# Ledger of designs, part 26: VH-VL binders against Probable low-salt glycan biosynthesis epimerase Agl13 (agl13)

Target 1, 156 residues: Probable low-salt glycan biosynthesis epimerase Agl13 (agl13), of Haloferax volcanii (d4gu69)
Amino acid sequence: MPNIHDVEVRDLQVNADQRGHLVEVFRSDWDEYEIDPEMSYYSMTYPGVVRAWHRHLEGQIDHFVCPKGRITVGIYDDREDSPTQGELDTFVIGEHNQQVIRIPGDCWHGFKAIGDEPSLLINYPTNLYDYEDPDEERIPYDDDRIPYDWNAEIHG
Short names: E, the ipSAE of ESMFold2; O, the ipSAE of OpenDDE; V2, 0.75 times the mean of E and O plus 0.25 times the DockQ between their complexes.

## First folded at step 20 (VH-VL; framework fv_bebtelovimab)

Design V1 (from T5 with light chain T25S S26T S27G D28A G30T V31S Y32G; at its last look DockQ between E and O 0.73; V2 from the best seeds 0.00; counts 0 for: chain humanness VL .644 < .674, loop humanness VL .286 < .304, pae E 2.4 > 2)
Fold by ESMFold2, look of step 20:
Structure V1 (fold): chain C 156 residues (1-156), chain A 122 residues (1-122), chain B 109 residues (1-109)
Amino acid sequence: as target 1 above (156 residues)
Amino acid sequence: QITLKESGPTLVKPTQTLTLTCTFSGFSLSTSGVGVGWLRQPPGKALEWLALIYWDDDERYSPSLKSRLTISKDTSKNQVVLKMTNIDPVDTATYYCAHRGKPGYKGVFDYWGQGTLVTVSS
Amino acid sequence: QSALTQPASVSGSPGQSITISCTASTGAVTSGRYVSWYQQHPGKAPKLMIFKVDDRPSGISNRFSGSKSGNTASLTISGLQAEDEADYYCSSYTSRNTVFGGGTKLTVL
């Protein structure tokens, strides 16, 4: 269903009962986590805020999960030799649609918190963060190079 | 007010390297998101994009012409230079430089130079 | 071979609406994801008329509108006027390429 080569999506099972719910978000035997995560972090993002575009050029793969709130994940394939160069994937995930999105780190990627509550993103990257020499490239969320508008009007 | 102007030779011989300079005003190529591109239009034919250089030195080239093109900039002089090697009569065209990256205007050339006709002797 | 295909010519009478099509071949560059339209009068540089499918730059008449369905984008000019007679080019882009259609000559009868 993803347009971009190596982008993968897994539906997460919500195990609910009278006490609440439990959702597994990482298992080492899931195909989407074939390359093991080295760390995890989370961020809280206020509604309407965009955190994009960034990419990693040293082989990092990201795994985005949004257990609280709602985000639009955006991924743009700018890899010169990719069979899907120039393709865009977007996913709306969160409490209403719990999924993990596997993101090749060398694609431009990011997310926007949508809805009316802060959104909790958890990431499981396959590389450790190097505080002295971070593997991060950034361009503005509205950069001309990526044909995508995080703030496009939504009708319906 | 944004203005761009192309300069360079108007008559060139086959096999030479064509060097065109775009001199602009009303914007800085150090401003985030801004780029300057080169395009051409052979007489009576369609527009063709050639190359683009961005504020962060990112360079893009038409896939069909990439091996012949070099784009560079001198931000302090408000200039962008296009070099095209091994010129051939088929390269006769009006050459334009154009501004890109106006906030809210994605993927478009919103200001153009008047163009300069380059004729390659046959 | 990335291509945006336009009709070679269209014509209309003053006051009519006309539509110019722009059809993309397969591929991200040619999918018509974001399409822009340029007007070019003889001897002049192109002028941006429409971008992002249907957004108008400041100063462009609302007689010009754009739309997209599948791989085909359209420029519609309503209330056709004599000064609309020109060549019209569609364009699309990715981060690595910009392509133009072959152009459409609009004749106002």
Scores: ipSAE 0.480, ipTM 0.834, lowest interface PAE 2.4, mean pLDDT 91
Fold by OpenDDE, look of step 20:
Order: sequence, then C-alpha cells, then structure tokens
Structure V1 (fold): chain C 156 residues (1-156), chain A 122 residues (1-122), chain B 109 residues (1-109)
Amino acid sequence: as target 1 above (156 residues)
Amino acid sequence: QITLKESGPTLVKPTQTLTLTCTFSGFSLSTSGVGVGWLRQPPGKALEWLALIYWDDDERYSPSLKSRLTISKDTSKNQVVLKMTNIDPVDTATYYCAHRGKPGYKGVFDYWGQGTLVTVSS
Amino acid sequence: QSALTQPASVSGSPGQSITISCTASTGAVTSGRYVSWYQQHPGKAPKLMIFKVDDRPSGISNRFSGSKSGNTASLTISGLQAEDEADYYCSSYTSRNTVFGGGTKLTVL
C-alpha cells in the first residue's frame, strides 16, 4: 500500500494463452486514478541502470507500467502541502508483477532496472512533453536531498 | 582536508539580526551534491538544525525558524552566511556550520566547525 | 517534544555493550529515511558516528554499530571505553528538514 498521498497501484490483468499474453495497460473507462493520458512512450533500460530523480511541477501525472523485465520504482514526496511530505514509496513491478503505478508528477520519482535483462517501461503521462519547455526538473539519483539509495544492497 | 570555521559576533542584543559566516576549505560549493548547513546548540541542550544550502543554491530551513533565517553562499570565497532576525535570549547557543553531501552519505553532517558561542543579552 | 526520542541517559561499565534507542514519532522514521548518530564530547563539535542507519564512516571504530526496527533506531556501543563517555544524538532527515533527538548522555562507570 502506498504511503504517499495520490500514489496508487493497480493490478493489471494478464490474459495468457498458448499464444502469449495480453495486458490492458490503460482503459479510458477506468475510474481509478482518473487516468487521462495525453501521450505514451516506452523506454528500455539495462539492468542496474537508475533513472532518477525527476519531477513535474505543471500538474502532470505519470503512470508507469513495466511489461518486460523488472523495475523498482521510487517515489518521494517533497510536496510542500502534502500530508505525506517526506514519505517514500518503492514498488517492484514488471513482467511477473503487472501493475500500473500512478505517480503524482510533482513527487520526485524514478526507477531502477533490476534483474538480468533489460526492462521496458511504458509511461502514460497526462501531459504532453513540451520539447521547447520540458516540465522536468532533475536531480542526481544520489542526491542528498532524497533519503533513498538506489544502489543499496538487497538482502534476502 | 575539510575544515569549517564560524565567525561573527559573540554577543548580540535582543531584536537584532545575527549574522554568522562560515568559512570553509577543502571543498567547494560548486561541487554537485555539496551543501553547507548551520546548526545550533543551546548550552546543555540538544542539537538543532537551522538551515542548509546546496551547491545549486537550493536553500532549506528549519520549519520552525524559517521566517527568521536566511542562508546564502559565496562560492568564490568559500563562505556561507546565516542571518537570523529578531534575536532573543532563547537563541543563545553555540552555532555550528557543517559540511554535507559527501558521496555515499545521506543526510549527515560529516565535518563540523568548532562552533561559536553566541550570547544574546541586553 | 522532538520528533526523535532518546533516553536521557545510559550507563555502562568498561567492556560492556550499551544501546541507545531513538524512537521516531509516527512518520518520522520510515523505511526510506535514514538515521544517523553523532557523538559529542563536552565542549566539542559533534562527530558523525553512524549514517544510513548502520553505515559507519571511515575511521570510526567498529565498536559502534547502528540498527533499526520499526520506528526505533539503535546505536550500540560494544566494548565500552572511558572515551565513549559523551552525548549521543540521533538524527533523521527529509528533503525539507533535519531533526535531532534530545540526546543521550552516556556515562562510563
């Protein structure tokens, strides 16, 4: 369960058969999260690579899905008026755990590709990317301001 | 080696503005990830964080004291200045400046100045 | 009352192990937050002893260790020595705030 206000996670139905599987990753009739993407893109990330941190301050909401591979998604609430300011959410999603994560864009967020294969991330942002004036603020993945270490050892 | 040293008045009167300067060496506030913070400690009491400024001019303040604090930096002089307005005897404390942002470290002040005792008295 | 609560004092004899607790108010210490510990001798500046809950800076004795369970972080000092007598402060932080515990006076008997 998410700790951060407005962060939501939805399980995605995996419809598998002899041919493979089909996952609906977005439906306009979904009431949950008020999902209303303006665009979609996917990125491929090699194992171990961290893509963090960035945020959107112009109202964008992201929706992360990982259909292939596996990623750890990190979300840190640095919003001034947030009731969950200072909270951190981490989620592991991927091929074997099909979920969509609603990310309030104004939270710092990012992900790390984990496992042994490249990971595909599909994002359904609610706002169009503006090439001339991107709504992206970025800080290094290891920035002191966010109390999370992407490269911390994982212990079983 | 990293060193920090606090300077400023050691005696201030109530309602005045306290200005403290941290002069440091061994690092630069132009280095990504680096920050310098101010902390204080009233005699016989606990440490209290006041403010922090990062290399990119991002300023952070104690929520309770934010309205009274201004932190600034002069990278070329390796100095960080803290201003605290409307000083009161309760603000009597040893004031420290400290380094932050060592790679691999999170949220810590790893190098400290020796501190300067500021007494507020009429 | 501070967001981090420490016992006012602890004591131990040389060679013993002692533990200082640091308990966060609800939400103060979460899985994503790191706890650090500082040692302070009288008249001296604090010295970083532990960071990220259980990481030890170079040069710090391995007698000092940190752990966390739930909303309570702990500093353990093994093989207590006379020089360990000091005040110890736990600390935690968010992007917007750095907080300290009330401090614990460690007396070596």
Scores: ipSAE 0.854, ipTM 0.931, lowest interface PAE 0.6, mean pLDDT 94
ESMFold2 (binder alone), look of step 20: mean pLDDT 89; pTM 0.917

Design V2 (from T5 with light chain T25S S27G D28S G30S V31T Y32S; at its last look DockQ between E and O 0.04; V2 from the best seeds 0.00; counts 0 for: chain humanness VL .634 < .674, loop humanness VL .265 < .304, pae E 2.6 > 2, placed apart)
Fold by ESMFold2, look of step 20:
Structure V2 (fold): chain C 156 residues (1-156), chain A 122 residues (1-122), chain B 109 residues (1-109)
Amino acid sequence: as target 1 above (156 residues)
Amino acid sequence: QITLKESGPTLVKPTQTLTLTCTFSGFSLSTSGVGVGWLRQPPGKALEWLALIYWDDDERYSPSLKSRLTISKDTSKNQVVLKMTNIDPVDTATYYCAHRGKPGYKGVFDYWGQGTLVTVSS
Amino acid sequence: QSALTQPASVSGSPGQSITISCTASSGSVSTSRYVSWYQQHPGKAPKLMIFKVDDRPSGISNRFSGSKSGNTASLTISGLQAEDEADYYCSSYTSRNTVFGGGTKLTVL
């Protein structure tokens, strides 16, 4: 159960056979895609690389899936009118835990590629990217306003 | 021509389990994207969503009532059943079943039964 | 307790336009969530009038329209008719829950 208001997670069904597998990652009749995506893009991110923190202020919703590799997704709620202001959500998704994460764009968000292979992120945002005036605000991944350490050592 | 109809007891005693049946026509719960939900409305009060079951057996429950609710379906009989345990006088309400999803509109209840009043007494 | 606040009642005369508001303080009606509207005549089941903020189901009069501004959604009924006298509920949903406003009684004078 996510901590942050309007963050949602759906487990994806992996349909395997002798040739490999198929995973549906978007359907317009899934509740997590209440507002239909306007575009989709993917990125490949080398192990250990962090892409954070970003937010969108014009109503964009993001939907993250990771069909190859593994990522840690971080979401921080700094919205002024939010009932969960100050909350943090983290999710580990990828080949071994296939999920789609619905991310309110006005929350700070990002991800880190973990493990030993590049990670494939696919996003289904609800707004088109405006190349002349992008709706993207950024702060450093290590900004101390957000209580999350992307590079914390993992023991056990 | 989607239609739904609620059936079950109209008078129940506290602590009993309420069982309501929704019988429908004009759609199939085997059709991708289709669901049937249960809602209620106490006299003079707001609508309250209770539960929802989808074609793929995905079940959703009102967070405040989840421990008391069970929803199930029989696709071959075009029926959805709601059970609510440990009935209390506060549960007196009109109970509705409603269609959700394809061929209807995304995320809303677009066809409703006429409702059945359930009164909880001594 | 409803997370969506509506006025208890509104009234108007035949032919006028009227607006019913729906405001959330908990973020149920956010910049990223849709709002829907239901009409309920006395003794009858609710009827879907508006979804996705401003989309009309097939068979719903174009006198009914919706809008959103900030954290408030609105239902507007133009050209009021006697048949419009009913209770009106706004609603929003998530993957886990559906909530309704407390309802607004519309009286046509």
Scores: ipSAE 0.493, ipTM 0.839, lowest interface PAE 2.6, mean pLDDT 90
Fold by OpenDDE, look of step 20:
Structure V2 (fold): chain C 156 residues (1-156), chain A 122 residues (1-122), chain B 109 residues (1-109)
Amino acid sequence: as target 1 above (156 residues)
Amino acid sequence: QITLKESGPTLVKPTQTLTLTCTFSGFSLSTSGVGVGWLRQPPGKALEWLALIYWDDDERYSPSLKSRLTISKDTSKNQVVLKMTNIDPVDTATYYCAHRGKPGYKGVFDYWGQGTLVTVSS
Amino acid sequence: QSALTQPASVSGSPGQSITISCTASSGSVSTSRYVSWYQQHPGKAPKLMIFKVDDRPSGISNRFSGSKSGNTASLTISGLQAEDEADYYCSSYTSRNTVFGGGTKLTVL
């Protein structure tokens, strides 16, 4: 369960058969968290690589899906007026845990590819990327301002 | 190697503005991730964080004191300045500046100045 | 932001182990995530002893260790020595705030 206000996680139905599997990663009739993407892209990330942190301050909402590989998604609420300011959400999603994560864009967010294979991330943002004036603020993944260590050892 | 030193008035009158300067060496506020903060400690009381400024000019303030505080930096001089308005005797404290942002460290002040006692009295 | 609560004082004899607790107010998960500890001798600036709950800066004695369970972080000092007598402060932070506990006076008997 998300700690951060407006963060939502939806399980995706995996329809598997002898041919493989099909997953609906977005439907316009999903009302659960008012998904309304304007575009979609995917990125491939090698294991161990961290892509963090960035945020969008112009109202963008991201929707992360990881159809292949596995990623840890980190979301940190630095929003001044947020009731969950200071909260951190981490999720592990991927091939064996098909979920879509709704990310309030104005939260700091990012992900780390984990496992031993490249991970594919599909994002369905609600806003178009503006090449000339991108709505992206970035800070280093290890930025002191965010109390999360992407390189922390995983202990069982 | 890293050193910080606080300077400024040690005696101020109520309602005045306190201006403290932190002069540091061994690091630069042009380095990504680095920050310098101000803290204080009233005599015999607990530490209190006041403000923090990062290399990218991001300023953070104690929520309770934000309206009275202004932090600024002069990277070329390796100085950080704290201004506190409307000073009151309750603000009597040892004021520290401290380094923040060491890689691998999170949310800590790893190097401190020796502190300067500021007494507020009429 | 969540307040951090420490005992006002603890005491121990040389060679003993003592523990200082730091409890964060409930309702905020992040405020207890990365707890740090500072040692302060009288008239001196605080010294970082532990960060990220249980990491120890270089040069800090391995007699100092940190742990956390739930909303309570703990600083343990083993093999207590006279020089350990000091005030100890726990700290935690968010992007917008850094908070300290009320401090614990450690007396070495």
Scores: ipSAE 0.839, ipTM 0.928, lowest interface PAE 0.6, mean pLDDT 94
ESMFold2 (binder alone), look of step 20: mean pLDDT 89; pTM 0.923

Design V3 (from T1 with light chain V31A; at its last fold request DockQ between E and O 0.77; V2 from the best seeds 0.83)
Fold by OpenDDE, fold request of step 25:
Structure V3 (fold): chain C 156 residues (1-156), chain A 122 residues (1-122), chain B 109 residues (1-109)
Amino acid sequence: as target 1 above (156 residues)
Amino acid sequence: QITLKESGPTLVKPTQTLTLTCTFSGFSLSTSGVGVGWLRQPPGKALEWLALIYWDDDERYSPSLKSRLTISKDTSKNQVVLKMTNIDPVDTATYYCAHRGKPGYKGVFDYWGQGTLVTVSS
Amino acid sequence: QSALTQPASVSGSPGQSITISCTATSSDVGAYRYVSWYQQHPGKAPKLMIFKVSDRPSGISNRFSGSKSGNTASLTISGLQAEDEADYYCSSYTSRNTVFGGGTKLTVL
């Protein structure tokens, strides 16, 4: 269960056969997509690369899916009036654990590509990207204000 | 070598505004990730965080004291100033400024000034 | 009330190992995930001893170690020495707040 209010996780059904596999990643009748996305894009990220932190203050909701590779998704609730202010959610999703993560955009969020292959991240944001005035605030991945270390050692 | 030094009045009357200055060397508040904070410690009591200012002018305040505190910086002078309004005898404490934001050092003050004792008395 | 609770005092003999606990309230366990420890000798400024639960700053003796289990962080001092006698404070933070425990007076017998 997510710790942060409004964060949601849905397991995605992987339908595999001799031809490959098919995964529904977006359905308008899913609760996680209560607010319809307005666009979609994907990014490819090399292993070890961290893309964090950013947030959207104009009401955008993000929906992260990782169909190839593996990523750690990090979400930190810095919202002033949030009942879960100060909470951190981390999720490992990817080819072998296909999930969609609904992310309140006004939480600090990002991801790290992990594993040994490039990762594909597909996002279904609820707001269109404005090239002239992007709704994005960014801070460094290692910013002191976020109590999370993306490069912390993984112990067995 | 990083050093910090607190300066300001050591005796303040109730209801006045306390202004403390932190002068530091060995680092710059123009450096990404760097912050300078103020803390205090009443005699024989625990440490208390007051405020913090980062390189990008982001100011953070203790929730309980926010209404009374103002932190500011002068990067060119390597100074951070703390103002606390409506001072009361309960605010008698040693006040420290400290460095924050060393990469990998999450949420800690790794270098401290020696502190300055501020006594509030009529 | 403090978000972090420490014992008021602990004691040990030279050469022994002692542990100081720092317990977060149930409501704050998730928020205050990184715990740090400061040592303070009388009349001196605090000194950072441990950060991120178990990491030591450069120059800090390996006699000092940190751990965390559940909502309780612990500072362990092995091979206790007279110079270790001091007050110890645990600390943690969120993006909006930095908190300290009430402090623990360590006496070396």
Scores: ipSAE 0.904, ipTM 0.951, lowest interface PAE 0.5, mean pLDDT 96
Fold by ESMFold2, fold request of step 25:
Structure V3 (fold): chain C 156 residues (1-156), chain A 122 residues (1-122), chain B 109 residues (1-109)
Amino acid sequence: as target 1 above (156 residues)
Amino acid sequence: QITLKESGPTLVKPTQTLTLTCTFSGFSLSTSGVGVGWLRQPPGKALEWLALIYWDDDERYSPSLKSRLTISKDTSKNQVVLKMTNIDPVDTATYYCAHRGKPGYKGVFDYWGQGTLVTVSS
Amino acid sequence: QSALTQPASVSGSPGQSITISCTATSSDVGAYRYVSWYQQHPGKAPKLMIFKVSDRPSGISNRFSGSKSGNTASLTISGLQAEDEADYYCSSYTSRNTVFGGGTKLTVL
């Protein structure tokens, strides 16, 4: 169970047959998508690359899925009046653990592609990207304020 | 070499506003990730964090003292200023400023000033 | 009261090992992921000894080591020496708060 208020996780059903598989990644009747997405985009990220930290202050909610490859999703609650201020959630998702992660946009968030192949991230945000006035704040992935190290050694 | 030094009054009266200045050298508050914090230690008691200001103007305050504190910086003078309102005898302490944000260190104060004792009369 | 609880005092003889605990007791430290330790001799500013649970700054003796299990972090000092007699503070943080423990007085007998 997530540590951060309003972070939600849904296991995705892999529907396999002799041709391969099909996975539903969005349905408007899922609680994690209570507010409908306004757009979708994807990225391919090379192994070891970090894309963090981002946040949105105008009510955007993100929905991350990773149907190919593997990512670590990181979420940090810097919201001033949150009952979970200072909490951290991490999730490893991808081909071998298919989930959708609902991310309150006003929490710092991002991901690292892990493993040995590029990772496909698909996002279903609830707000349109405004090219003239983007609702996106960034701090460095290694910023002092967030007690998390994306590049910490992995131990066997 | 990083150095910090606190300056300001050593004796203050209750209800006054305390203003302390941290003057530093060997780093810039324009450098990504860098911050300066204020802390205090009442005589014979534990360390207490008061406030932080970061390179990107982000300000953070101790939740219990937030309504009494203001932190500001002047990057061109290498100074950080702390103001604390409505001073009371319980605020008697040694006040420190300290460097934050050394790459790879995460959330620590690695260089400290010598401290300045502020006594609040009763 | 501090969200980080330390014993008020510990003592040991020269050459012995001692540990000082630091237990999180509230949400003020959030996930309680990283803990640091400071040494303070009388009349001096604190000195950083350990950061990120177990990392040592350059110039800090390897007699000082840190660890963490669950909500309790520990500072271990091996081979006690007279100069180790000091106050020791643990600390942890969130993006909005920095918390110090109440301090532990180490006496070298």
Scores: ipSAE 0.795, ipTM 0.920, lowest interface PAE 1.0, mean pLDDT 94
ESMFold2, look of step 20: ipSAE 0.723; ipTM 0.899
ESMFold2 (binder alone), look of step 20: mean pLDDT 91; pTM 0.934
OpenDDE, look of step 20: ipSAE 0.888; ipTM 0.943
ESMFold2, look of step 21: ipSAE 0.735; ipTM 0.894
ESMFold2 (binder alone), look of step 21: mean pLDDT 90; pTM 0.932
OpenDDE, look of step 21: ipSAE 0.887; ipTM 0.944
ESMFold2, fold request of step 25: ipSAE 0.766, 0.728; ipTM 0.909, 0.897
ESMFold2 (binder alone), fold request of step 25: mean pLDDT 90, 91, 91; pTM 0.930, 0.932, 0.935
OpenDDE, fold request of step 25: ipSAE 0.899, 0.896; ipTM 0.949, 0.948

Design V4 (from T1 with light chain V29I V31A; at its last look DockQ between E and O 0.93; V2 from the best seeds 0.00; counts 0 for: chain humanness VL .673 < .674)
Fold by ESMFold2, look of step 20:
Structure V4 (fold): chain C 156 residues (1-156), chain A 122 residues (1-122), chain B 109 residues (1-109)
Amino acid sequence: as target 1 above (156 residues)
Amino acid sequence: QITLKESGPTLVKPTQTLTLTCTFSGFSLSTSGVGVGWLRQPPGKALEWLALIYWDDDERYSPSLKSRLTISKDTSKNQVVLKMTNIDPVDTATYYCAHRGKPGYKGVFDYWGQGTLVTVSS
Amino acid sequence: QSALTQPASVSGSPGQSITISCTATSSDIGAYRYVSWYQQHPGKAPKLMIFKVSDRPSGISNRFSGSKSGNTASLTISGLQAEDEADYYCSSYTSRNTVFGGGTKLTVL
């Protein structure tokens, strides 16, 4: 269960057969996805690389899926009037744990590719990217303001 | 060597605006991740955080005092200024400025000024 | 009031170990994940002793250690020395707020 207000997680159904598998990642009849995406993009990220922190202040909602590889998704609530201001959510998703993460765009967010192979991230934001005046703020992944360490030691 | 020093009036009257200047050396507020904060400590009481300003102009204020505080910087002079409006005798305290944002150090003030006592009269 | 609660005082004899607690209020437990500790001698500015729950800045004796269990962080000082007598503050933060505990006066008997 997510700590941050309006962060949602949906388990995805993996439909496997002798040819491989198929996973539906978006359907307009899923209740939590009433707002239609305006665009979609993907990225491939090498293991160990962090792509964070980003946010959007004009109402964009992001939807992260990782069909290949594995990522840690990080979300931090810096919204001034949020009932969950200061909360952190982390999710490990990928081909072995297929989920879609709904991210309020005005929370700081990003991901780290983990494991031994590059990760494929697909996103379905609800706002179109404006190349002339992008609605995107960024701070460094290791910025003081967010109490989270993407590179903390993992001890088995 | 990182150093910070607070300056400003030491005796002020109620209702005035208190202006404190932090002059620092050994670091730049143009450096990514770096910030300077203001804190205070009333005599015999606990530390209280007031405000922070970061290299990218991001400003953060204590929620209980936000309406009375303004923080600003002059990177070329290595200065950060705190203004507090409508002061009251309860605001009597030692005021500190402090460095924030050392790589690998999360959410801490690792270098502090010596502090300046501000007494609000009557 | 303060999101972090500390005992008002603790005491110990030279050579002993003592622990100072810092407990987050239940309404703020998830937001204040990283705890730091400051030592303050009379008339001096605070000095950072521990950050990120248990990390020690360079130059800080390993007699000082930090830990956290549930909503309570702890500063442990082993091998007490006379110069350890001071006020100790825990602190934590979110992106929009930094909070301090009320402070603990450590007396070395």
Scores: ipSAE 0.752, ipTM 0.897, lowest interface PAE 1.1, mean pLDDT 92
Fold by OpenDDE, look of step 20:
Structure V4 (fold): chain C 156 residues (1-156), chain A 122 residues (1-122), chain B 109 residues (1-109)
Amino acid sequence: as target 1 above (156 residues)
Amino acid sequence: QITLKESGPTLVKPTQTLTLTCTFSGFSLSTSGVGVGWLRQPPGKALEWLALIYWDDDERYSPSLKSRLTISKDTSKNQVVLKMTNIDPVDTATYYCAHRGKPGYKGVFDYWGQGTLVTVSS
Amino acid sequence: QSALTQPASVSGSPGQSITISCTATSSDIGAYRYVSWYQQHPGKAPKLMIFKVSDRPSGISNRFSGSKSGNTASLTISGLQAEDEADYYCSSYTSRNTVFGGGTKLTVL
């Protein structure tokens, strides 16, 4: 369950058969999720690589799906007037846990590819990427302002 | 070797604006991740964070004191300035500037100035 | 008032182990994830002793250790020495706020 206001997680149905599997990652009739993407892209990330942190201040909402591999998604609420300011959400999604994560764009967010294979991330943002004036603010993955360590050891 | 030193008036009158300067060496505020903060400690009382400025001019302020505080930096002079308006006797404290942003050191001040006692009295 | 609560004082004899607690309010448990500890001798600036709950800066004695359970972080000082007598402050932070506990006076008997 998300700690951050406006963060949502939806389980995706995996329809598997002898041919493979099919996952609906977006449906316009999903009234519960109300995904309204303007574009979609995917990125491939090698194991251990962190892609963080960035945010969007112009109202963009991201929707992360990981159909292949596995990623840890990190979301940090730095919004000034947020009731969950200071909260952190982490989610592990991927091939064996098909979920879509709704990310309020104005939260700092990113992900780390985990496991031993490359991960594919598909994003369905609600806003178009503007090549001339990108709505992206970025800080280093280890930036002091975010109290989260992407490379912290995992303890059993 | 990182060093910080606070300077400014040690005696101020109520309602005045307190201006303190932190002069540091051993690091640069042009370095990504680096920050310099101000803290204070009234005599015999607890530490209190006041403000923080990062290399990219991102300023952070104590929520309770934000309206009275202005932090700024001069990277070329290795200085950070704190201004506090409408000073009151309750603001009497030792004021510290401190380094922040060492890689892996999350949210801590790892190097401190010696502090300067500021007394507010009419 | 403070987001972090510490006992006002603790005491121990040389060689003993003592623990100082730092408790966040229930509403701050999630926000103040990383806890740090500072040592302050009289008339001196604070010294960082622990960060990220349990990590020690280089040069800090391994007699100092940190842990966290639930909403309470703890600083443990083992093999207590006279020089350990000082005030200790816990601290935590969010992107927008850095907070300190009220401090704990450690007396070495």
Scores: ipSAE 0.885, ipTM 0.942, lowest interface PAE 0.5, mean pLDDT 95
ESMFold2 (binder alone), look of step 20: mean pLDDT 89; pTM 0.925

